# VHH binders against IgGFc-binding protein (FCGBP): the designs that were tried, part 12

Target 1, 184 residues: IgGFc-binding protein (FCGBP), of Homo sapiens (Human) (q9y6r7r2070to2253)
Amino acid sequence: AECQAWGDPHYVTLDGHRFNFQGTCEYLLSAPCHGPPLGAENFTVTVANEHRGSQAVSYTRSVTLQIYNHSLTLSARWPRKLQVDGVFVTLPFQLDSLLHAHLSGADVVVTTTSGLSLAFDGDSFVRLRVPAAYAGSLCGLCGNYNQDPADDLKAVGGKPAGWQVGGAQGCGECVSKPCPSPCT
Short names: E, the ipSAE of ESMFold2; O, the ipSAE of OpenDDE; V2, 0.75 times the mean of E and O plus 0.25 times the DockQ between their complexes.

## First folded at step 4 (VHH)

Design r12 (framework vhh_enristomig)
Fold by ESMFold2-Fast, scan of step 4:
Structure r12 (fold): chain B 184 residues (1-184), chain A 117 residues (1-117)
Amino acid sequence: as target 1 above (184 residues)
Amino acid sequence: EVQLLESGGGEVQPGGSLRLSCAASGFTFSDYDISWYRQAPGKQREWVSTIESGGDTNYAESVKGRFTISRDNAKNTLYLQMSSLRAEDTAVYYCAVWDYELGYDYWGQGTLVTVKP
């Protein structure tokens, strides 16, 4: 199943439900919340948002995948490039036959041998594909992948902002005033 | 403020049909995606079907081809037409609306459907 975040940003969860959320901090997009299923990879995907000329909407600034004890970052600040542990790598990139990253049109696409896939166009469109083995085990803005849309935000009291990570330091710029804590 | 009231449940034999209704008030019905869920005795709630504000419909694998979700925005009413009912469809059926942007969910009281041999 695929989770999407696009534009200003619109979200489509792994359970197929849609919502808009204009937070400007860093948020958990998806991760196993009580450990991965047997035989499945452990991972964390976070998204960092910002304002772009308007305080009414936010946009994706960067998306980070933590997997295999490595951190992979895609950003609107460096379109068509990938950082692995803070260092730019040459695409296509491969990590021990477990993970491959390559260019596909405007997207940088990261795939794993288990079928996990993350793509970012360097501007606004994030796509995360998660294998069916993770059904019911996930937390974050992408939902819990159990085909019950009402469960997608229950772990944080129904509020997308409840998936914030990194405290106020993860917040994007605020145009009219310094960001309070949290930056919203 | 938000109220959801289900009706139409009852007893049927396997292969029978029932039509459930959910009367909604306290919000702009036409702007929201609205769902049916069910809960069998001793089990967790499971999603059954959703109809989006734009009219698109989605169904759980177990009910595809047998159930039809629809809405009447002028009456603020959601429907679930159930056909070819099986013993496994026995459950309390709930109407639910989720406001994803505000992060709130609202549930009705439920209506019991019993498929008896």
Scores: ipSAE 0.000, ipTM 0.132, lowest interface PAE 16.2, mean pLDDT 71

Design r13 (framework vhh_3k1k_2)
Fold by ESMFold2-Fast, scan of step 4:
Structure r13 (fold): chain B 184 residues (1-184), chain A 118 residues (1-118)
Amino acid sequence: as target 1 above (184 residues)
Amino acid sequence: QVQLVESGGALVQPGGSLRLSCAASGFTFSDYEMRWYRQAPGKEREWVAGISDSGGDTSYEDSVKGRFTISRDDARNTVYLQMNSLKPEDTAVYYCAAWEYTDYLDYWGQGTQVTVSS
């Protein structure tokens, strides 16, 4: 199933729920809430948003995938480039036999051997594809992948802002209180 | 004051039809995605159908596809669920919910009982 974020930004969850959210902090896009299903890999995807001119809307600044004890970052500040553990790598890139990253038109596409895929066009369009094995186990803005859109944001009281995991002093929840931990 | 008031629930024979209505007040109806959920005794609440704020997109749970149709009338602040070819398995309390695209917020109605039996 595919989760999308595009533009200012519009979201489509893994269960097909559509919503807009204008937060400017760092948010959990997707991760297994209580550990991955047996045989599936653990991962965390976060998105960092920003204002671009107008204070009324936000845009995707970067998206980060944490997997295999590595951090992979894609950013609108450096389109068509990939950072692995804070260092730019040459595309196409391969991490052991587990993960491959390559250019596809404007997109940088990261794919794992389990079928997890993350793509970013370096401007505004993020796509996350998650194998069916994760159904019902996920948390974050992309929802819990259980075929019921009402459950998509349930773990944090149904509010997109409840998935904030970081951000600057002006961001909100994490200013006065510790940020919620990512799901394990 | 936000209110969602469902109506139209009844006892019907298998194979029958019902139209449920949900009248909304206290918010700008045209800004919200509207949804129907149902809950059978002793079961979790289940999503049934959804319609976008523009009315251009609709979605359905697999077991009701082809039998149920969701629609909305923004001039009347009302969402409808047309239920055809009803089965005993459709017996549940049906709930209306409002979902806002810009700020995620859900409102629920009190529910309307649908019973499908001979």
Scores: ipSAE 0.000, ipTM 0.136, lowest interface PAE 14.9, mean pLDDT 72

Design r14 (framework vhh_7w1s_2)
Fold by ESMFold2-Fast, scan of step 4:
Structure r14 (fold): chain B 184 residues (1-184), chain A 115 residues (1-115)
Amino acid sequence: as target 1 above (184 residues)
Amino acid sequence: QLQLVESGGGLVQAGGSMRLSCAASGFTFDYEMGWHRQAPGKQRELVAKIDSGGTAYDDSVKGRFTISRDNTKNTVYLQMNSLKVEDTAVYYCAAWFYDSYEDYWGQGTQVTVSS
């Protein structure tokens, strides 16, 4: 199934639930809640957002995949480039026949032998494809992948901000909810 | 601010074809875009929509109508083939944001299909 985050940003979960969310912090996009299913790889995908010009909407700043004890980052600041463990690599890139990354049009696409795929166009469009083996085991903005779109945000009471990872809450450097006044 | 302007309506005989265009001023890639129609004495209904995930159609037009988008021109098209008298309606271009109160509508364009 595919999860999408695009534009300012709109989200479509793995179960097809649609919502928008204008938070500018870092959020869990997808990861197994209590470990991966038997035979499946463990992974974590996070997305960091920012304001661009307007304070009314946010945009994707970067997306990070943690898998195989490595961190892979795609950033709007460096379109068509991939960082592995903080270092830019030459595309196409291959890691021990477990994972490869390549350019596909505007996208940098990372694929794993488990069938997991992450793509980012370096601007606004993130796509995450997750194998059926993960059905029902996932947490994050992409939902729980249980084929029921109505409960995709249930773990955080229907509030996407509940998936914030790290950072300060409230009116600081990043915000997950509207502030009563501009926060600096 | 987003503004939508339709063109391409008119009179056509049953079995004919017609293409509607919707020109948008402003950035539309982030929006679900679509065509609605309202027949005389009926409520407005969604006919076709397009977004980054693909296209969807009402059962009454599936296989006859095709929606497409030209992002370079900020224009959405509705190609209507095998038109029927019951397709007679005012057609509206719309842009909407999921879970948003901001829906944008065009002025509407009349399509009349004669027997």
Scores: ipSAE 0.000, ipTM 0.094, lowest interface PAE 18.1, mean pLDDT 71

Design r15 (framework vhh_8h63_2)
Fold by ESMFold2-Fast, scan of step 4:
Structure r15 (fold): chain B 184 residues (1-184), chain A 117 residues (1-117)
Amino acid sequence: as target 1 above (184 residues)
Amino acid sequence: ELQLVESGGGLVQAGGSLTVSCAASGFTFSDYEMGWSRQAPGKERELVAGIYSGGDTYYADTVKGRFTISRDNAKNTLYLQMNSLKPEDTAMYYCARWLYESGFDYWGQGTQVTVSG
């Protein structure tokens, strides 16, 4: 199943629920809520958003995957490049036999041997593919992967802003300046 | 070569004013967020003012209303105008380059500001 964030941004969860969310902070996109299923990889994907031009909408600024005790970051600030633990790597990139990253058209694609895949075009389109083994175990903007799209946001009062990570200072407009109230 | 060179520090009396400047070279200045940090003896370095590439500004509560950060993209220069200076403002002031997602990734050598009273 595939979760998508595209444009200003429009979200499609792993269960197919569609919604728009104009937050400018850092948010949990997907991670196992109570640990991964037996034998499955533990991971965390976060997305950071910002305004571009129009103040009415936000756009994906960067996507970070934490897996295998490493941090991999894709960003609109460096399209077609990948940072691993804060250092740019040459593509294609391999982390032992566990993880591969390569260019596919405009996308940088990170894939694990277990079938987890993250792609970002360096501008506006994020795709996260999660193996069926994770069904029902996930939290975040991509939903809980329980095949009921109406249920995807319930764990945080039904509001996407509830998945904010890093507090108010993690907001795009608040890095080095005060954040407005959480209700704005 | 990437360079940030601060100047304009000095000794001023409490209640006085001072402007420090930072000359930047070796990168496209207008593409970066810039800031001023300070460090007093025995204390941690702290961000006191920031300016985004688009012109928005930030000030720490301790300096808000007294300090003004500005930039001149044509001259690749960052400024900090300090008014109503207090002895507590005594510190080494560092110019910093900031790529929004990476945080502050480069600092100058600093310029000393001493406020007596």
Scores: ipSAE 0.000, ipTM 0.109, lowest interface PAE 18.0, mean pLDDT 72

Design r16 (framework vhh_lunsekimig_d3)
Fold by ESMFold2-Fast, scan of step 4:
Structure r16 (fold): chain B 184 residues (1-184), chain A 117 residues (1-117)
Amino acid sequence: as target 1 above (184 residues)
Amino acid sequence: EVQLVESGGGVVQPGGSLRLSCAASGFTFSDYELYWYRQAAGIERELIASIWSGGDTNYVDSVKGRFTISRDNSENTMYLQMNSLRAEDTGLYYCAKFYPDYSFDYWGQGTLVTVSS
């Protein structure tokens, strides 16, 4: 299933629910809430948003994947490039046959051998694909990834602002100046 | 104890209007984001509108320009003004409040909106 964040920004959860959210801080996009399913990889994906020209809407500044004890960051500040643990790497990139990253048009695409995939175009479009093994175990803006109609109410995963992480460090335009209180 | 009580549903003809209310108690209303969801026959339950603690609003595309969400913090009440109603707007409308974690907190019992002649 695919979760999307695009534009100013529009969200489509793993269960296909649509919503808009104009936060300017860093937010949990997806992670296992109570540990990953047996045999599945543990991971955390966060997105950091910012204002660009309009104070009325926000845009994606960067997306970070924490997996295999490594941090991978994609950013509008360096389109078509990837940082691994704070260091730029040459694409295509391979991590111990577990994860590879490559360019696909404007996108930097990170994939794992288990089928987890994250793509960012360096401007506004984030796509996260999650294997079916994670169904029902996830939290964050991408929702809980279950197709049970009784759980559709969890599509947003609670209030969107409640998924804020990183405080001032994660707030777009707040990194170089004090974060507005609150930074959302 | 937290309570959300919905009202304002009814039967209207296509093109008509209704105003839904969600009266809240048991929490500091002005500090929280609030949501309107709907569940229509044959359609999955969906978030249709939200209003943040500061008053900023969001809508799904199918209701933009027709529905207006608002809040009155002095009266602890959230509203949904529905104009230019269509047959596909028929359904149960719920107000909701969640806490920051993954767990659901509070829901209204729903109010039925039927658009037919």
Scores: ipSAE 0.000, ipTM 0.128, lowest interface PAE 16.5, mean pLDDT 72

Design r17 (framework vhh_enristomig)
Fold by ESMFold2-Fast, scan of step 4:
Structure r17 (fold): chain B 184 residues (1-184), chain A 117 residues (1-117)
Amino acid sequence: as target 1 above (184 residues)
Amino acid sequence: EVQLLESGGGEVQPGGSLRLSCAASGFTFSRYHISWYRQAPGKQREWVSTIRSGGSTNYAESVKGRFTISRDNAKNTLYLQMSSLRAEDTAVYYCATFYKSGWFDYWGQGTLVTVKP
């Protein structure tokens, strides 16, 4: 299943729910907060948002994947480039036999051999694909991937701002009070 | 009004046991996955255990085999049975529930567990 964040930004969760959120801090997009399924990789994906001209809306500035003790960052500040642990790498890039990154049109695409995939166009469009093995194990802005549409239709009162991470540092303008730490 | 209220924390000796409870009200408890999290002094909050609405459980590696999560849907109560406690288990323990979409929703106020030699 696929989760998207695009534009100012619009979100489509792994369960297909749609919402808009105008936060300017860093937010947890997805992580297996109930523990990863047996045999599956542990990971964390965060997005950092910013203003672009208008103070009324936010846009994706960067997206970061933390996996295999490495941090991979894609940013609108350096389109078509990838930083691994803070250092630019040449594309295509391979980390052991587990992870590779390449250019696909405007997108930089990072894919694991297990089928986890993250893409960013360097402007506003983030796409996260998560294997079915993670169903019911995830939290963050992309949702829990529980594959139960009847229950998901009754989600009311949840707070996207509650997934703020990284504290106030990196915030253009925070809409959230305290930041709960992301789960592992 | 939605409320989660933890209880059962206290001081114990290494190797001891405690049972934590989380009383839930204001929502249909049986429909939600409910988790225990903890935060040790000077550290970030970490996930401890989850019990899903269907009864399946999952545990952080550090507590597996020592802690048991359970729920009583008739009483709207979540439990964490802790055994073989270690100094590293010292933390404020929170219960939390998230909407089916995974959005952050409800947290309790926490209950302090201190493991003293």
Scores: ipSAE 0.005, ipTM 0.234, lowest interface PAE 10.6, mean pLDDT 73

Design r18 (framework vhh_3k1k_2)
Fold by ESMFold2-Fast, scan of step 4:
Structure r18 (fold): chain B 184 residues (1-184), chain A 118 residues (1-118)
Amino acid sequence: as target 1 above (184 residues)
Amino acid sequence: QVQLVESGGALVQPGGSLRLSCAASGFTFSKYAMRWYRQAPGKEREWVAGISRSGGYTSYEDSVKGRFTISRDDARNTVYLQMNSLKPEDTAVYYCAAIYHSGFRDYWGQGTQVTVSS
């Protein structure tokens, strides 16, 4: 199944639920809630959002995948580039034969041997594909992957802002002003 | 409590060498990637070099490739920048930065001045 974040930003969860969210902090996009299924990889995907000229909408600034004890970051500040543990690497890139990253048009695409895939166009479009083995085990903006789109926003009181990670330092314009709780 | 302290900046002649050090305290150094940045008068701060948490990956800005080498010593909580074949264009304040896995808990040092002049 595929989860998407695009534009200003529009979200489509792994269960197909559609919603819009204008937060400017860092948010959990997807991760196993209580650990991964037996035999499956543990991972965390976070997305950081910002304002771009308009205070009415936000855009994806960066997306980070934490997997195999490494952090891989894709950013709108550095289109067509990949950071591994905070350091730029040459594409195409391999990590211990478990993960491959390459350019596909405007996208940087990261794929694991298990079928987990993350893509970012360096501007606004994030795509996350998650293997069926994770069904029912996930949390975050991409939903719980239980095949019921109506409950994807319930895990933290029903609000996307409830998936905020990091502190106020992770928020764009909110760092300079009191944030509406949490920071949206 | 968290601190990054740069040292080693000096006045050096063109073609000379210099080693900068950045000592970290107050956090688990081995969990952070480390970078060096520089800022010359009247110019934007630019990235110079980076090293991954494991030390297995390094990267450099094109103008310093082959001349500068970044390394780390996790036992001493220190990152180094070895600068060889220095040019007047390398004159700048050099900063080290510790980059956390999500990029939101980054820490910066106060900088150390490098001047390349006769």
Scores: ipSAE 0.005, ipTM 0.213, lowest interface PAE 11.4, mean pLDDT 74

## First folded at step 5 (VHH; framework vhh_enristomig)

Design c1 (from p04 with Y31W; at its last look DockQ between E and O 0.01; V2 from the best seeds 0.00; counts 0 for: pae O 12.9 > 2, placed apart)
Fold by OpenDDE, look of step 5:
Structure c1 (fold): chain B 184 residues (1-184), chain A 117 residues (1-117)
Amino acid sequence: as target 1 above (184 residues)
Amino acid sequence: EVQLLESGGGEVQPGGSLRLSCAASGFTFDWYAINWYRQAPGKQREWVSTISSGGDTNYAESVKGRFTISRDNAKNTLYLQMSSLRAEDTAVYYCARDFYEGSYDYWGQGTLVTVKP
């Protein structure tokens, strides 16, 4: 299944639930919440959002995949580039026989042998594909992947901000008052 | 530079067999799912078959039981073994690299298969 985020920003969960969220911190996009299924790799995907030109909207600034004891970061600050463990690498990039990263048009695409794929266009469009083996075991903005879109945000009481995992000091706050109403 | 080059097309009689090849270069072949598509004259391009990086196969209903997709990673080559060919199988056949679950960034030039008496 595939999870998507784009624009200011719009989300489509792995189960097909659609919602908008204008947070400006770092949030969990997807991970096994209680450990990966037997035989499956552990992973964490997080997104960091920011305002662009307005306090009413945010956009994905960066996306980070943690897997195989490595951190892979894609960012709108450096389109078409990949950082591994904080260091820029040449594309295409291979991590042994476990992971491959390459350019496809505007996208940097990261793919694992297990079937996990992450793509970012260097602007705002994030796509995450996860194998069926993770069904029912995931959490984050992409939902729990249990084939029920109605409960995808249930773990956070319907409030996507509940998936905050980090962010700069003052993130989520209105910098310039009066604060405008969030855009959808 | 990424390249896909189809070959093996030609004319065959109904009920005949033909094997297509797709030679890949410029990328790590075994990391990608590869697909066969075809386009008949005056019709839209349609999906035929897919083989995953791990070797899992899938087929369109119209070709299931007659076509077999396979790959040789050592040779960076994709194959399509076609049997029991029908007139409606006449088309230009294309191979396409799957870079992200159903999205394709590279296509071959195609090879023509003509099934006629």
Scores: ipSAE 0.000, ipTM 0.226, lowest interface PAE 12.9, mean pLDDT 90
Fold by ESMFold2, look of step 5:
Structure c1 (fold): chain B 184 residues (1-184), chain A 117 residues (1-117)
Amino acid sequence: as target 1 above (184 residues)
Amino acid sequence: EVQLLESGGGEVQPGGSLRLSCAASGFTFDWYAINWYRQAPGKQREWVSTISSGGDTNYAESVKGRFTISRDNAKNTLYLQMSSLRAEDTAVYYCARDFYEGSYDYWGQGTLVTVKP
C-alpha cells in the first residue's frame, strides 16, 4: 500500500483516507508504534513542513527515514540529493545489502530489503510504500494500516497535529525541540 | 518547467477597476496555492493575495475589501479582480506559485498596473 503527501498539503493514508493538513512542524508520517511485526525491521518516517511565501498553507520541506540505525533525509532545500546521517552521499547509494537509493526523474527513491520504498520529488510530493507485513502495526499521518479509512486519525481525535514529533506548537519552521511523541 | 503568464494590466483612473489573469502550465495547478505579488518602484516585492488549492483566500491588509482572488482549475487560470484602485496600487503584478527565497522558477513575467494620480 502507498501513503502520499502532496501539494499544500493533501494526504492519502495507507488505508485510502484523504485529508488536508497545514501544520508547519515535524510530524510522524509512519512508524510501527507498538513495535514491528516479528521479523520485520523497525522504522520511523517523519516529515518537516514549512510555509513557502504564503502563510495560508504549508508544504513538505523534507522527509526523513530512520532505519538500520541510520537517518536518511530528502529535502526540497536540496532537490535530487540525499543526506545519510547528516552527510550528503553520491547517488546511486548502497548501504551494504540493506538499502539502495537512486534518482528516478525528479525523485530520490530509497528502497529497503524489507520492501519499504520512500520517494520525494524535491518539491512537495512524498510517497511511502509499506509492505503488507506491517499491516495493523502502524501509526502516524499515514494511518494505522488496518484497511479501514474511517479510523486513521482516531488515535489523535481527528486532529492530524496530534502526530507532531518536532517543533513547538505554532512554530513557523520545525527545529529540534522537546515535543510530545504521539507513538509513546 | 513551470510557466506563469500574466495579462490584463494597464492604465486606470483612481477608483477604477481592472482584472488580471494568469495562465499556468508545467505543473499540476490543482495541487498548489497560487499567489499574487506586486512590486512598486523602489520597493521590495510584497505579497498581495493567495488562493489555496481548496479555494481558501487570504489578502494583505492593504487590499482587503478591494481585491478578489479566484481560480479556474479547469482552465489552469488565476484571476485578480481589483476595484477601488488607488495610486499606491501602481506596481508590476506577478503571479506566483509559492517560491523559495532567491528562486524565480515559480514566477510570471509580471504585468504593469498604473493608477494615474
Scores: ipSAE 0.226, ipTM 0.617, lowest interface PAE 4.5, mean pLDDT 83
ESMFold2 (binder alone), look of step 5: mean pLDDT 82; pTM 0.814

Design c2 (at its last look DockQ between E and O 0.01; V2 from the best seeds 0.00; counts 0 for: pae E 19.9 > 2, placed apart)
Fold by OpenDDE, look of step 5:
Structure c2 (fold): chain B 184 residues (1-184), chain A 118 residues (1-118)
Amino acid sequence: as target 1 above (184 residues)
Amino acid sequence: EVQLLESGGGEVQPGGSLRLSCAASGFTFDWYAINWYRQAPGKQREWVSTISSGGDTNYAESVKGRFTISRDNAKNTLYLQMSSLRAEDTAVYYCARDFYEESGYDYWGQGTLVTVKP
């Protein structure tokens, strides 16, 4: 299944639930909630959202995949580039036999041998493909992957902000006053 | 390639009205909020207004009640209806898609000059 985020920002969960969310912090996009299923690799995908020059809306600034004891970061601040453990690497990039990263049009695509795939266009479009083995075991903005779109945000009471896992000091607050109402 | 082209600027008397347009191309227009900025002579560029992809609007305090931002997604066009214009509204007006400056991309138009004077 595939989870998507785009624009300012719109989300489609792995189960097909659609929602908008204008948070400005770092949020869990997807991870096993209680450890990976047997035989499946553990992973964490987070997104850092922020304003782009105005307080009215937010966008995904960066997406980070943690897997195989490495951190892979894609960012709108450096389109078509990949950081591994904080260091820019040359694309295509190969991590042993486990992970491959390459350019596909505007996208940097990270693919694991297990079937996990993360793509970011360097602007706002995030795609996360997750193997079926993780069905029912996930949490985050992409939902729980249990084939029921109605309960995808249930764990956070229907409030995506509940998936905050970090962020800069003062995230979620207006930098300049008076604070404009967020656009939706 | 993202392209933005402003038009509709000109000279107008105080209290007058003017409508600016911004033609956008090179990206999925209806995914993004679009902004108006302006830069007066000798001043820094300042935010004027934003309209989200969903059509929600926001305005700088200095233009609230006088300016109206709107968009036509079918035409990939952004508008700024300006009324009750003041001398301090004199500036080059830019439309811009939201972007990160650190990326090195410039998603600004070339601007259109609005001059408010008797």
Scores: ipSAE 0.609, ipTM 0.813, lowest interface PAE 0.9, mean pLDDT 93
Fold by ESMFold2, look of step 5:
Structure c2 (fold): chain B 184 residues (1-184), chain A 118 residues (1-118)
Amino acid sequence: as target 1 above (184 residues)
Amino acid sequence: EVQLLESGGGEVQPGGSLRLSCAASGFTFDWYAINWYRQAPGKQREWVSTISSGGDTNYAESVKGRFTISRDNAKNTLYLQMSSLRAEDTAVYYCARDFYEESGYDYWGQGTLVTVKP
């Protein structure tokens, strides 16, 4: 299944629920909220959003994948580049046999051996594919992955801002990165 | 078991051309960037070229405009088309799956010798 965020932003969850949300903090896009299924790797995907001139809409500025005790960040501030643990790496990039990252057109694509895939076009379009093994275990803006789009925001009372995990003043008081998971 | 097998090396005159091949097996070829490196006798290994899984290419400045890297994912094969060869290009050429100095897995093929005659 694939979750998308694009434009100013539009979201479609892993369950097909569509919504718009213009928050400018850092938000949980997807994570296994009470730990991954047995044999699946834990991960966290967060987005940081920003206004770009208009205060009426926002855009995905960056996407960070936390997996295998590493942090991989894709950003509109440096398109077609990847930071691993805060350091720019050369693309294509490989972390042992665990994951690889490469350029595909405008996208930087990160793919893991477990089948998780993250792509960002260096502007505002993020795509996250998650293997079926995670079904029913996920939370965040991408929903809970239970094949029911109607309940994807239920954990936050229908309010996508409830997935805030960080950001500048007025978005929360998180002053360090990574911020704590909201799934606790 | 990861295998990389280079071929196509030989002797050429200055200004000549050669095409190197690297046959890959034992891994999902189209997931990985593949590199060419070379090592002249008595010198350090140097990077020559990279092609990403999506086909984006990059070259060392010393070979840019003269060498062309390509891949055929259906055949699990990497190529290096070399033209305008110079004596300084004399080296053993290696294909390698990994780019990173600190972690590499079955990093090298056995190499193929390219000799550009004086």
Scores: ipSAE 0.000, ipTM 0.099, lowest interface PAE 19.9, mean pLDDT 77
ESMFold2 (binder alone), look of step 5: mean pLDDT 80; pTM 0.807

